VHH binders against Cytidine deaminase 5 (CDA5). Designs and how they scored, part 29

Target 1, 346 residues: Cytidine deaminase 5 (CDA5), of Arabidopsis thaliana (Mouse-ear cress) (q9s7l8)
Amino acid sequence: MAQQYKFVFTAEQAASEGVTDHKKLPKLIRKARNLVKAPSKVGAVGRASSGRFYLGVNVEFKGLLPHFSIHAEQFLIANLALNSEPKLTHLAVSDNGTVFQDPCYDCTRFLKEINNAHQIEILIKNAHGRDGSFKSLESHMPDEFGSESILSAEPSLLLMERDNCLALIDEDSAAGGISSNADLCSFLKLEALKAANKSYAPYRKCPSGVALFCEGEVYAGWYIETVDRTISLGPVQAALVDFIARGEGKGFDKITGAVLVEKKDAKVGQEDTARKLLEKIAAPNCDFKVFHCQEERKDWITGAVLVEKKDAKEGQEGKLLEKIAAPNCDFKVSHCDEELKDWIKL
Below, E stands for the ipSAE of ESMFold2; O stands for the ipSAE of OpenDDE; V2 stands for 0.75 times the mean of E and O plus 0.25 times the DockQ between their complexes.

## First folded at step 11 (VHH; framework vhh_brivekimig_d4)

Design j2 (from g4 with S103T; at its last look DockQ between E and O 0.53; V2 from the best seeds 0.00; counts 0 for: pae O 2.7 > 2)
Fold by ESMFold2, look of step 11:
Order: structure tokens, then C-alpha cells, then sequence
Structure j2 (fold): chain B 346 residues (1-346), chain A 122 residues (1-122)
């Protein structure tokens, strides 16, 4: 069967729709707008550096305030993030399929969180019916970009791969069941933790992730923070992007389980907002649980470093390091090991 | 007529490898997540690994992470478990289980296979 609810196109699939290069992005805008279920139909089409094309649609929730909504641009960026795309190269947005305008100020601030945001090409096409042209995001809003990007270390990395080095707190850390349920899997908890580890929360340092269960499948998303918190994308909303993009038209009322993982005592907590949204849209008895995580401390010494140092200095100092150090579970793969390793070599 | 039939068990030396298969029939395989569970002699069952219906999401018990790989081929209705760097404590009856629903913290199962024996010994 043909994909009826398609939100991701390979270069070949986009070419079969007439999109052989970025200049033809508008040929996908009608498909995007036709996937919108909200009264105002806003479609977004983006090209990623991989050559793949992504659709974004606005999402509105009946009976909830507008700040719960997902803008088409937010949907598109979350869709890229969920598919591990490192860069958005071209963007086209339209609410009528014929006029393509620059993003509003709020959406521009959301896009600024992407590392190459200054180079993102935005399609501009007015009502005169002529072929449009692409203009960089920086050219649209020159005052929003400046020399600060050279001095900024962590911000503007929304689409970059990351590992927040989070682990569940001890009370929450079992991956499977206890003695009577040892054969069972805590799948949503583990997926929500993975999502929290991908979360982009550089300003308040309160990453979080959500996993949703529907009919044998799991959908996940993470908190995407902006400088102005009011346009940040919540972890439930990001998980709903995954659900819409891969759920083949299933209604939100088919979501029967959900897990949020967030930091204990987070200043920017997600639990109340997530619960309010899920209670309005998910299955009537959706089982929603919250578990907590914490950062692995940067001052802990990694196992590989400890082994080398212990062998060279197996005196009293080696025994002290063994007593205070804990193994880093992410050492073989984690980027955190390089930061800690450099610190120790000093 | 829901059936899960596993194969690929046997005897191997420590450090060896085995690949388990679980053939599914009587239901739409791609619509269900799956788990591998093992039961060592004289012990209760223990969760090993799980995979979502599409295969996009996988999770592992800490005791097997990095050594075992769960996968599925939805066109062949088959679930797999590649087991590398096997240890004597991996000796167990291995069976596959179909997810039914989510309750509380856990994915629950409604159908399980009979099991295939894996023995890791000198």
C-alpha cells in the first residue's frame, strides 16, 4: 500500500513528485497542507543537507490555549531532529499554496536555535504569481544575527547530535521488572530517557523526553528550548510530531501509554503541561507516568582513565580513586568521555 | 492460530556467537512489538531485549547491552536475536513474546513461544 500520511521523502521519492532540486519545493506544499487537520492549513516543506525532504504541518488542540499548538515550522524542525538531520538547508512555508513569506518573528527565533540558521534559505514568493526566490534567514532578519555566534559555545545546536549524559535516579533505574515481573520491559521509560538525552535545553538546563505508546509502536520526542521560553517546543508536542509523521493517520485517542523523563526538581518542569495535554487528547485511560533523571557528574573519573592511572600509580592515590570514582556507562561511545579525559590530563 | 516458533539454540563455548530466530504467524507481525525473554535453569524468567513494531526502537537489559542485537524483518514475519561474546551466565531457555498493551511502567505480553535452549559451556 502507498504511504497516505507521508512526511519524509528521499531525494528519489521527491523527484517522483516533481521536486528534483530545492527550487521546486513548492510542488510539495499542497501535500503538506492536505495533511493539516487544523482549520487554518499551514504547510511547511524543507530540504535537509542529506538531500531528504520533510513536511511540517500546524497542529491545534481543541479546548487548549494556543501555546499548546505546534506551528508548521516547529513541526518541520522536530521532524528533522527526530530523523537525525544535522542541517536544514531550504524552507518554504505557505498558508494558501501560492504565497510564500518569511517566518514571523517567533518562528525566526525558533529557527535561530539551529547551528547554520544564518544560511537557511527561505522561499519568498508574492501574490503576483512569478517564480519565487530564496533568501537567507540572515538576509531576512539581519538585526537578529550578529557577531555573537562566534562567542556562543552551546546555543544554536538544535539539530546537532548530542548526549546530555543523563541517567535515571536510583529509584527509577530498573530497565525491566522486579522479581515477580522480571520478564517485563520498561520500554517507554527507557525510550523517554533516550529522548531526554537528545533534548536541546541549553538555557535552563532542564532537558526532558516523552515516549508514547499506541498499538504496538512507540513514538518519542524531546524538549526543544529557545531563548524565549514561550516559543519552545514541549516534549509531548515533539512526541506528537513523531506520532503524526509515522502514525499513519491514527487519532490521538489511540495513545494508551505515555512516559515523561525529566530532571528531579527541574526549574522548567514539564509534568503539569504534559499531563494537561495528554488528558485532553489521549485515550480516556491513558496511563501516564513520570520518572526522573540526573546528569552524570562531570567531575567523576571515567573507568578507562582510572585503569591507566591506577596501573601507573597503584599506591594510596590509586585506592582513593577507586573509592570515589564510578564507571561511565557511556564511555565507549559518549562524547562526555572526551571532555572529562581532557580535564584529567590537566 | 497466533504462533511464535523460535529456533537457533544450541551449545557454544564461552566467547562464541549464536543467532536466534522467532517466526511469527496468524497475526499482522508489523503491528506488534516483540521481546526476548530468557529463563536460566532453576530461575525465574528475565527480560533480555525488546523492539517496537516498526523496528525503529530497541532496548536491552544491562546484562546483554553491547553483546546482543535485536532485529526484525517484517517482510518475513521474523524476529532475531544476535548473541555475541556469550558467557556461561547466558545459559537459558530463550523465548520470544508478543506485546499486548502498556500498563503502569511495563509492556505486557499475551503470547509467548515455547523456547529454545542456549548452553554456554566449556
Amino acid sequence: as target 1 above (346 residues)
Amino acid sequence: EVQLVESGGGVVQPGGSLRLSCAASGFTFSSYGMSWVRQAPGKGPEWVSSISGSGRSTVYADSVKGRFTISRDNSKNTLYLQMNSLRPEDTALYYCARWTDYTGEFIKYDVSSQGTLVTVSS
Scores: ipSAE 0.793, ipTM 0.926, lowest interface PAE 0.8, mean pLDDT 82
Fold by OpenDDE, look of step 11:
Structure j2 (fold): chain B 346 residues (1-346), chain A 122 residues (1-122)
Amino acid sequence: as target 1 above (346 residues)
Amino acid sequence: EVQLVESGGGVVQPGGSLRLSCAASGFTFSSYGMSWVRQAPGKGPEWVSSISGSGRSTVYADSVKGRFTISRDNSKNTLYLQMNSLRPEDTALYYCARWTDYTGEFIKYDVSSQGTLVTVSS
């Protein structure tokens, strides 16, 4: 029964299914479509740079508006992120198992956030049984997509390892300081924080994470932001991807605990959406808690000297210190002519 | 009857290593998250580490992070705690405990072991 709910395939496992290369992605589409949680069955199959294959399915929630839904492509991308896959190389999407089409406009935008989006190839296959062809994701992007990408000065880094350096705020501390180890037994809180630290939120700088509890198991996800917030994937949705992928067919109604971690006074708050979604799908007695985080500051760092080569491209290290050091940190940059490794003296 | 029995405690020098085991019986072990908790003499209980039912998710107290590793073998109904780079402050009775209800803030335990003594001394 466990095999029926498989969303990740090793190269060997895929080979056992007849998928020996990217051209055979369609062979897994039936498996994906059988796992769909919606009336319309859309399946996605992706090949990662690791050689593993990932499934995506569309998910609809009864009684909720369509914007709560997860597209198959979004599911697949979230699944990649949850498994620390750095790159998607090939993608096949189908709503009927025979025809493979381009991702929708929203999903295309979502895909563009991936660090290697320009290298992603999409399978296009018509009903007339012949071997489909692969096209670049970029080749299918409307001209309008090009202009938006120019507006974002930041590189698309979705699926890259990320640490947002967030720490929990101690709510009991009048001073709004970083939480002490007082809540050591808060498993979901810590997991949600971990998720928040992995959150991709480069535009609005509002990372968030969610941890779900179900029958002794924890599922976690984080906010995946797009330039257009309307197509972003919320942290609960991402956690539900993990739940579906690893939960072996368990119902959402078995979720009895949930924790959201987000920044205090975030411009983009997730609490309301998270609450609404969980109220609808989780157990009636699901305990949902919200905690707040902030960027960790190393207030003890009051002085730092960065030694770098004169020709060294502005190293990420200086920027990091600016973020974590005390506001009054005396930061000096010294340039050396010698092949000295960049080092920071505190 | 639900039972948890720990073993592996003892006396070790600073910098040494120990491996604790907790044998579970009387319930479906894989369906429950598990934790290690310790109590030093004269101090209250301190959470050490937790692991989900499948073993996929693990968390650690800051005091033991990087030194201790929690794991489980569901086929053997056994929970483990590998303790490396032990310090005198790690001296305590170590308990394994089964998760029960989660309140959103804290893990509660309904069953715990009797404890195994770990002493780190020169």
Scores: ipSAE 0.150, ipTM 0.661, lowest interface PAE 2.7, mean pLDDT 85
ESMFold2 (binder alone), look of step 11: mean pLDDT 83; pTM 0.825

Design j3 (from i4 with T100V; at its last look DockQ between E and O 0.60; V2 from the best seeds 0.00; counts 0 for: pae O 3.3 > 2)
Fold by ESMFold2, look of step 11:
Structure j3 (fold): chain B 346 residues (1-346), chain A 122 residues (1-122)
Amino acid sequence: as target 1 above (346 residues)
Amino acid sequence: EVQLVESGGGVVQPGGSLRLSCAASGFTFSSYGMSWVRQAPGKGPEWVSSISGSGRSTVYADSVKGRFTISRDNSKNTLYLQMNSLRPEDTALYYCARWVDYSAEFIKYDVSSQGTLVTVSS
């Protein structure tokens, strides 16, 4: 039988549930809503460009302010990101299983961080009959699309693989110490650093990652920023998405370890939020630690990061870097330490 | 009874390869993370690599990153370490260890194998 706590379906698995194409997304909504543990049961179902289908559920935390909560759409997008899906193509959201509505204001702003946001098809279906129609996010909010922003010249990176080129500061570095505990594994610290390196934080430049430990398994998530910080998804919340999606119904009270990695002196810090949340929901003695990272400055000789405008040719800087890079340096274009580009001399 | 039995050690030339295996019995293997640890002659134990219960997450010590690959086959209850581009400093007794908990910044172990000797020399 199918896994009871299933949040990801291959095309074939979705077909066995009656979802043979994107028009039948509603056939998975009851499964999504049945996975909700909050009083209000909101389900989201999405199709990724890979052909896989993803579930999202709302998550609420008793005794905490509403801004700690996770919307079903945020859950869905984090689930896509954790599974390396580059694009969401179709979305259906319902709080009752029969009516499918537009995302709310906050979730619409969150969806706009996805590289193909204007093309995302949203199911609208009223309660009467079986009809329904998909309309693009752009057609619902035409005034919100168009014109230039700092990110409009390049594809959005919310769902794209990225490397923020972060390393732990010297005092926190796994490579930095002679220690009698060299036989021990800093698994959560290393996973939280990897998560921070995947973090989408283009506006305030404060990437962060969280790793959680529960019963022999590790769950991770990273900060996903929007222009309006209050709509952003914190790294703890993203890690809880991973925990819910893969944890087989385990309670949060089984989380016994957690690590946050964030930048030293971050303007948008995550420690207070993470501590408050984990104190409320995790195991009573959950071991929570915070470590700090900083950007690795890469020499212009050993590697380079180039940022190009949309629809522009690859720049002359790439040819120079290829010529002068160390022979064993793996040259790749990424969005890491954009200031390195300014030091290339002709 | 919980048991971990390793194999695959031996003598190899610098630049060579070896594959270590660790056979698990007496417990639900897929529910536990696992690590490889090594101890060189005259030195204390050194962590090498770790893998979560499902196998989805892996981490490596800087000294072996890019050369060693940890993996597991939960259907065969077996943990593996593929060691490539071996160097003399990789000479050590290698053993596998089962995770029991996370505390004080580290994964804690409760069961370890006896160890298999890997010697890298001409």
Scores: ipSAE 0.750, ipTM 0.911, lowest interface PAE 1.0, mean pLDDT 81
Fold by OpenDDE, look of step 11:
Structure j3 (fold): chain B 346 residues (1-346), chain A 122 residues (1-122)
Amino acid sequence: as target 1 above (346 residues)
Amino acid sequence: EVQLVESGGGVVQPGGSLRLSCAASGFTFSSYGMSWVRQAPGKGPEWVSSISGSGRSTVYADSVKGRFTISRDNSKNTLYLQMNSLRPEDTALYYCARWVDYSAEFIKYDVSSQGTLVTVSS
């Protein structure tokens, strides 16, 4: 029964299914479509740079508006992120198992957030049985997509490892301090924080994470932001991807605990959406709590010297110190001759 | 009957290592999250580490992070705690405990072991 709910395939496992290369991605599409949680069955199959294959399925939630839905492509990308896959190389999407089409406009935008989006190849196959062809994702992007990418000065880094350096705010502490060790017994809180720290939110700087509890197991996901917030994947949705991928067919109604971690006074708050979604799909007695986080500050760092080579490109290290050090930190940069590696002396 | 029996405690020098085991019986072990909790003499119980049913998710107290590793073998119905770089402040009775229910604020336990003593001393 466990094999029926498989969303990740090793190269060997894929080979056992007849998928020995990227041209054979369609062979897994039936498996994906059988796992769909919606009336319309859209399956996605992706090859990661690791050689593993990932499935994506569309998910619809009864009684909720379509914007709560997860597209198969989004599912697949979230699945990649949850498994720490750095790159997607090939993608096949089909709503009928025979025709493979381009991702929709929204999913295309979502895919563009991936760090190697320009290298992603999409399978195009018509109903007339011949071997499909692969096209670059970039080649299918409307001209309008190019202009938006220019507006974002930040590189697309979705699927890259990320640490947002967030810490929980101690609600009991009067002055917005970092949470003490006293609350460490909350498993979901810690998992949600971990998720928040992995959150991809480069535009609005509102990272968030969610942890779900179901029958002794924890599922987690984080906010995946796009330039257009309307196509972003919420942290609950991402956590549900983890739930579906690893939950072996368990119903959402078995979820009895949930924690959201987000920044205090975030411009983009997830609480309302998360609450609405969980109220609809989780157990009636699901305990949902929201905690807030902030960027961790090392107020004890009052002085730092960065030693770098004269020709060194502005290292990320100086920027990091500016973020974590005390506001009155005396930060000096010293340039050393060719033999010294960049180091920070505190 | 649900039972948890721990073993592996003892006396060790600072910097030493110990491995604790907790044998579970009377329930489907893989369906439950598990935790290690310790109680030092004269102090209240302190949470050490937790692991989900599948073993995929693990969390640690800051005091033990990087030194302790929680794991489980569901085929053997056994929970483990590998303790490295032990310190005198790690001296305590160590208990394994089963998750009963979850609160967003804390984990609730219904069954715990009798405890195994870990003493770190020169």
Scores: ipSAE 0.109, ipTM 0.639, lowest interface PAE 3.3, mean pLDDT 85
ESMFold2 (binder alone), look of step 11: mean pLDDT 83; pTM 0.820

Design j4 (from i4 with F106Y; at its last look DockQ between E and O 0.49; V2 from the best seeds 0.47)
Fold by OpenDDE, look of step 11:
Structure j4 (fold): chain B 346 residues (1-346), chain A 122 residues (1-122)
Amino acid sequence: as target 1 above (346 residues)
Amino acid sequence: EVQLVESGGGVVQPGGSLRLSCAASGFTFSSYGMSWVRQAPGKGPEWVSSISGSGRSTVYADSVKGRFTISRDNSKNTLYLQMNSLRPEDTALYYCARWTDYSAEYIKYDVSSQGTLVTVSS
């Protein structure tokens, strides 16, 4: 029974299914489509740079609007992120198991957030085609498709490891200070915070994470932002991807605990959406709590010297220090001509 | 009957290592999250570490993070705590405990062991 709910395949496991290279991705499409949680069965199969293969399935929630739904491509990408896969190399999507088509417009935009999006190849196969052909994701995008992305000076870094340096706010502390160790006994808080710290939210800078509890197991996901917020994947949705991928067919109604961690007064709040979704799908007695986080500040850092090479591209270290140091931190940058590694003296 | 029996405690010098075990019986071990809790003399109970049923998710108190490792073998119905770089402040009775109904605010336990003493002293 465990094999029936497999969403991740090692190279060896894939080979046992006849998938020995990227051209054989369609061989896993039936498995994906059989795991779909929607009336329409859309499956996605992806090859990661690690050599592992990932499945994606579309998910619809009864009684909720379509914007709550998860597209197969989104599922697959979330699955990659949850498994710390840095790159997607090949993608195949099919709604019937025979024809493989381009991702939809929204999913294409979602895919473009991936750090190696320009290298992603998509399988195109017609009903009468023998082997299909691969085309680049970039070739699928009309010239006008990326105009909004051009506005973002930040590189697309989805699937890159991220640490948002967030800490829980102690609600009992009058001054909005960092949470004391008093709440460390809360498993879901910690997991949700961990998820929040992995959240990809470069545009609105509103990272969030969710942890779900079901029968002694914890599932977690984080907010995956796109330039267009309507295409973004919410933290609950991402956590549900983890739930589906690892839950061995358990129903959502078995979820009895949930925690959302998000920034206080976030411009993009997830609480309402999370609550609505969980109320609809989780156990009636699901205990859902929201906690707030903030960027951790190291107020004890009052002085720092960064030594870098004259030609060094503005290192991320200085930016990090600006974020975590005391507001009155005396930060100096010194340049050296010698091949010295960048270092910070505190 | 649900039982948890810990072992592996003892006296160790600072910087030393110990491995605690907790043998579970009377229930489906893999279906429950487990935790280690310790109580130092004259102090209240302190949460140390937790692990989900499958063992995939683990969390640690800041005081032990990087030094302690929680693990489990579901085939043996056993919970483990590898303790490295032990410090005098780690001296305590160590308990293993099974999760009960979940609270989003904190972990509750319905069954715990009798405790094994860990003493870190020069």
Scores: ipSAE 0.367, ipTM 0.760, lowest interface PAE 1.8, mean pLDDT 86
Fold by ESMFold2, look of step 11:
Structure j4 (fold): chain B 346 residues (1-346), chain A 122 residues (1-122)
Amino acid sequence: as target 1 above (346 residues)
Amino acid sequence: EVQLVESGGGVVQPGGSLRLSCAASGFTFSSYGMSWVRQAPGKGPEWVSSISGSGRSTVYADSVKGRFTISRDNSKNTLYLQMNSLRPEDTALYYCARWTDYSAEYIKYDVSSQGTLVTVSS
């Protein structure tokens, strides 16, 4: 009762709710459905490879067309992505708590973007059965989910950690300037850029990110693309997933600041959709700005290694990482080996 | 009565480290985002780093990224700045500031500390 707005459970927290293994995952569906604010209450629950459990809920926006809405399964997957979960292992969805059903068309296409989607176990339970069983998506929906080789040939890396190596364009840069405000970093601008760098937009290459401000806290999300653009999840919707999941029941009308970062002249632009949604749901005085980004230079290396040769000094590791870090590079510390050529692009 | 009291400044050699603290009182610390700002002798204020109320979101100025780490302990009402690999250019008066309002481009501050001097020399 006191934790009524909880969307992420550690294995221990789930166990205290009676969920000691994946077979008892359906016990969380009522909790998920109780978190839904919309008239139609759809709950989704999932188990990640980390052992954590996640809730998803449908989100509808009064006075806006249904294509702005978020399906419970989309919410769940976005929640996993926002928490850096690499793998969804088990899934259950219900709109009544008794029958557990297939993903809809949009959600099926969304799920197909996940690495190893064919192996995700989904609970299917008919109206008259006592309990259903978990079956892999490949087994249950073979026409939609194929072998690993079919799925591995697709850009289906939705839950993969990534860095798009984007930087703000010169006129939008936060670099220091003449006034004190020009010297100050816009927190939301940088958070939205970080979100854009995590964006999954492999098909049309128009990544974007949104950061929302509410009462001293920042909520962020990024564009999650599917092969069919019309069923993708917008960056504002993904940021609202974060807001709902971490906002402790705060209303959307408490959102007072928002920033979108997207590519300059993007063919798949998010500004109009984001503005329309925020105008309807955010605080009347919500300050919404759009900034633009571009890819950093591509001739830098795409990784970093710890220089750990037998004659290397201990204190030089940080210096080398700074020198060889590339715009499209995660800062990772790993042991250097003699085959550095496999890790360095020039 | 809202108060921010910083400490931890001093003189350090280039390449050295310091940890600054900012103790907060008179308000619900966890409900406010916080920033570190510095002012070098003869120069205007320069933003260093910011952290959200929960501590989950952090951002850094390019000049300090990778060398400085902002953190907070909400159970102790204390903000921290761990400064590593210090350079002579980091010499400045460092102070902490509380967020009060936000625009899409910047954060407004309503309370700041007096500042603690950090000198990187010799």
Scores: ipSAE 0.570, ipTM 0.834, lowest interface PAE 1.7, mean pLDDT 79
ESMFold2 (binder alone), look of step 11: mean pLDDT 83; pTM 0.830

Design j5 (from i4 with G55D; at its last look DockQ between E and O 0.47; V2 from the best seeds 0.43)
Fold by OpenDDE, look of step 11:
Structure j5 (fold): chain B 346 residues (1-346), chain A 122 residues (1-122)
Amino acid sequence: as target 1 above (346 residues)
Amino acid sequence: EVQLVESGGGVVQPGGSLRLSCAASGFTFSSYGMSWVRQAPGKGPEWVSSISGSDRSTVYADSVKGRFTISRDNSKNTLYLQMNSLRPEDTALYYCARWTDYSAEFIKYDVSSQGTLVTVSS
C-alpha cells in the first residue's frame, strides 16, 4: 500500500519502474495521475539534480474557488522544496497520459522562480509522436508579459536554502520583544516557525509557515511567493502538499491541529485564506492557531568589525549585520592588511 | 495494554554521555509522536524533546539543543535519547510519553513511562 502513495523516487526506485533517464519520465505519469485529488487528472513528473524523481498532482478542494487549487506543477515544485532539492532539470506534464504539453502560463511563471529555471527542460509529446522532444523552459515564454519582472534584478532563488531569521513574538510581552522560547512544548508552533524561516517571499517580504497535525504526524509547508501574487502558493497549500506526499492517503478530515506563523501586520497576510481552507477541509474540531513572528534583531551586537580583502566585492555579510545588529551598532569595515594578520595569529 | 518502559539511566560525571531507551508496547508505535520529559528534584516537569511518528520532525528544548538527540526505531518500537555533554542541571527523572491530543500551547500525553533517573555529579 505504501508504494501506491509514493511521490518521491530514488534513482534506483525509478529504474525499477523503467525510468532510467529523463527521456523515460512519461513512465511515471500514470502513477502521478492516479494520485490526483481533482476531477481533472493532471500529473507532473520531474527529475531533480540529485537524480531523484518527483511527482506532482493537481489538487482541488470541494466547495472552494479554483484559486485554492494546486496545480500539478506547483505541487511538484513544493514537493522539491519540501525535500530540499536545489534544482529541477526535467519536467513532464500531462492531463491524459499520452500527450505532454507545456505548463500553463501561471505554472511557467511559478517555475521561473526556480534558481536554475533557464536550465529546465520540458517534455513535449504529441499523441502521435513516439519519443517526444525536450525544450527549454525559457523558450516557452520568451516575452515577459509583465514589465514588473524587469525590475526584480534579484536572481530567482526558489529551491535555494533559506533562513529568514524569524523569531516568535511573545504576545504576552507588552514590550513587543522577541519571545524567549518559553513555549517549547508547542511542537506545531516550532515546526511552523521552521517552515516560515524557509519561506520564499522575496518580493513582499511576508514569509509564513504552516504546520499540520494528523494522527501523530506533523506536516509542514511554507509560503512560496511569485512576482504575481495570484499564482503564489500559500503555506497551507504547501503543507497539504507535504500531507499528500507523506500521508499515505489520509484524508484532510483527519487533520486536527494547525498552526500558522506569519509576520505581524504582514502586508500579505495568510490567516484568512488559511482559516477558510482549513475550515473547509480539516476536521470540524481542528484547532487552528495563528502566531506572529519578526526578524531577529540581535540588539546585543553593538559593535562589529568586518574584515574583508581589498578586492572583495561588498560581501553579503555587511548587509546581514545591518539587518540583525543594534541600530546603534558601531560597524567598521577593515581591509585585510599585514597588520591584521599578525593580530589574528596572536 | 499500552506500556512504555524506559531504561539507560544512571550516574555520570559532568561532560559524560548517556543513552536512554524507551520500549513501547500495546500500540502502533510508528503512528504516534513521542516526547521526553524530565523532572528534577523539587522542580516541575520540563519538556526535553519531541519526535514525530515517522521521525521527520524533531524539536528540542533550548537547554538541551546541541547536546541531546532524540531518535526512534519504529521497527523495534523504541524511542531513544542520546545525551552528550551532560551537566549537573540535567539531573532528573526522565520520562518518555506518547502524544495524544494537540494544543496550540502544548502537546498532551496520555501514556508515560515510570521514569529513569539520570544523575550528573562529580
Scores: ipSAE 0.332, ipTM 0.737, lowest interface PAE 1.8, mean pLDDT 86
Fold by ESMFold2, look of step 11:
Structure j5 (fold): chain B 346 residues (1-346), chain A 122 residues (1-122)
Amino acid sequence: as target 1 above (346 residues)
Amino acid sequence: EVQLVESGGGVVQPGGSLRLSCAASGFTFSSYGMSWVRQAPGKGPEWVSSISGSDRSTVYADSVKGRFTISRDNSKNTLYLQMNSLRPEDTALYYCARWTDYSAEFIKYDVSSQGTLVTVSS
């Protein structure tokens, strides 16, 4: 009967909290910071192009190395991705509720992977001002956005819909054994595969997904890669974002099942990190399994459909690809921009 | 406290349709995945279909895929099973069940409804 833990607000719900326009984003920061369970309380509030507002919080794990942690900005972006938001328009971050400054350099590099990152507006508010002012990510980091940044036709793809066209290669019990035939439901394995298919891993090509089971519900997340691998968000951490955002205050120690799906030849493997994290925080004897996948359609373009319709910055190659692609397949848009030029026979 | 009350069973001819409902109370319905399970006379329980609490994903047993549709209305705390193209082998007691745990790659249930009989016979 406690008030529901809330990480997503419609425009109307945000207005009832005093957020009647994007300049009032700070009015949600206290709610975000109050949802933090770590000793250091960092909150993030973001506005999506849909008009919805999202909260992000930092997550720290006792007794584990800092690279297991989730930054408030990473939380926020994963929360947007899990809710299929195509664009982040405004962002406010604070560790004290009154001063709002640029994300740190590491988090800025994470944000750079967002589609149209150059247009993301960051709230800057000093202790003295009633309202803050917004500064574009591009103007904060002009050296990381070239002179054609405003005119660029190459979208950042982190929040874009995608299908990595992965299928499981591990054997399944439904096809082979003499035991049971009780029609076991492999819900977590299928959910982790669906998550791996949404994974953003354009640099090392090692997509992965995790599904978690806790007290009657499934939570999922996927690997989100950055150019500097050390800033990437692991699939377990992304699944924990889903868990925290939708779990209604459930403790990590109630997680009793977990599945990781990753590529068999992964040079950036996630199993060791996932196992170490879950052994520290999940229920004793949490049922954790790892399955492997492989690509099915990367070598054959005629089975693909461009998913970039929601991005108004579609290039001429993207439009042509949309006309060629089969209706039952999805692309990795970043992969398609360059490899696709070589595959098109038109 | 936690209650699952189903309805909609009955007798139909092969090729007919039925819709089962399962009304939930005493818990936060949207926070739990749900399954339909059936038990034919003289047989053990057989899983039919499952749906996550968030309504993000559904899965079906091979024997019913394409014929049955699981759904839920979280605003009404109600789970549904639309059964089309019914066959004599679908004759069974159908009950709904709440997910509670996960072990050895399958879902465990902690609360089930009483069951409603579906008979497919000419």
Scores: ipSAE 0.506, ipTM 0.799, lowest interface PAE 1.7, mean pLDDT 79
ESMFold2 (binder alone), look of step 11: mean pLDDT 82; pTM 0.815

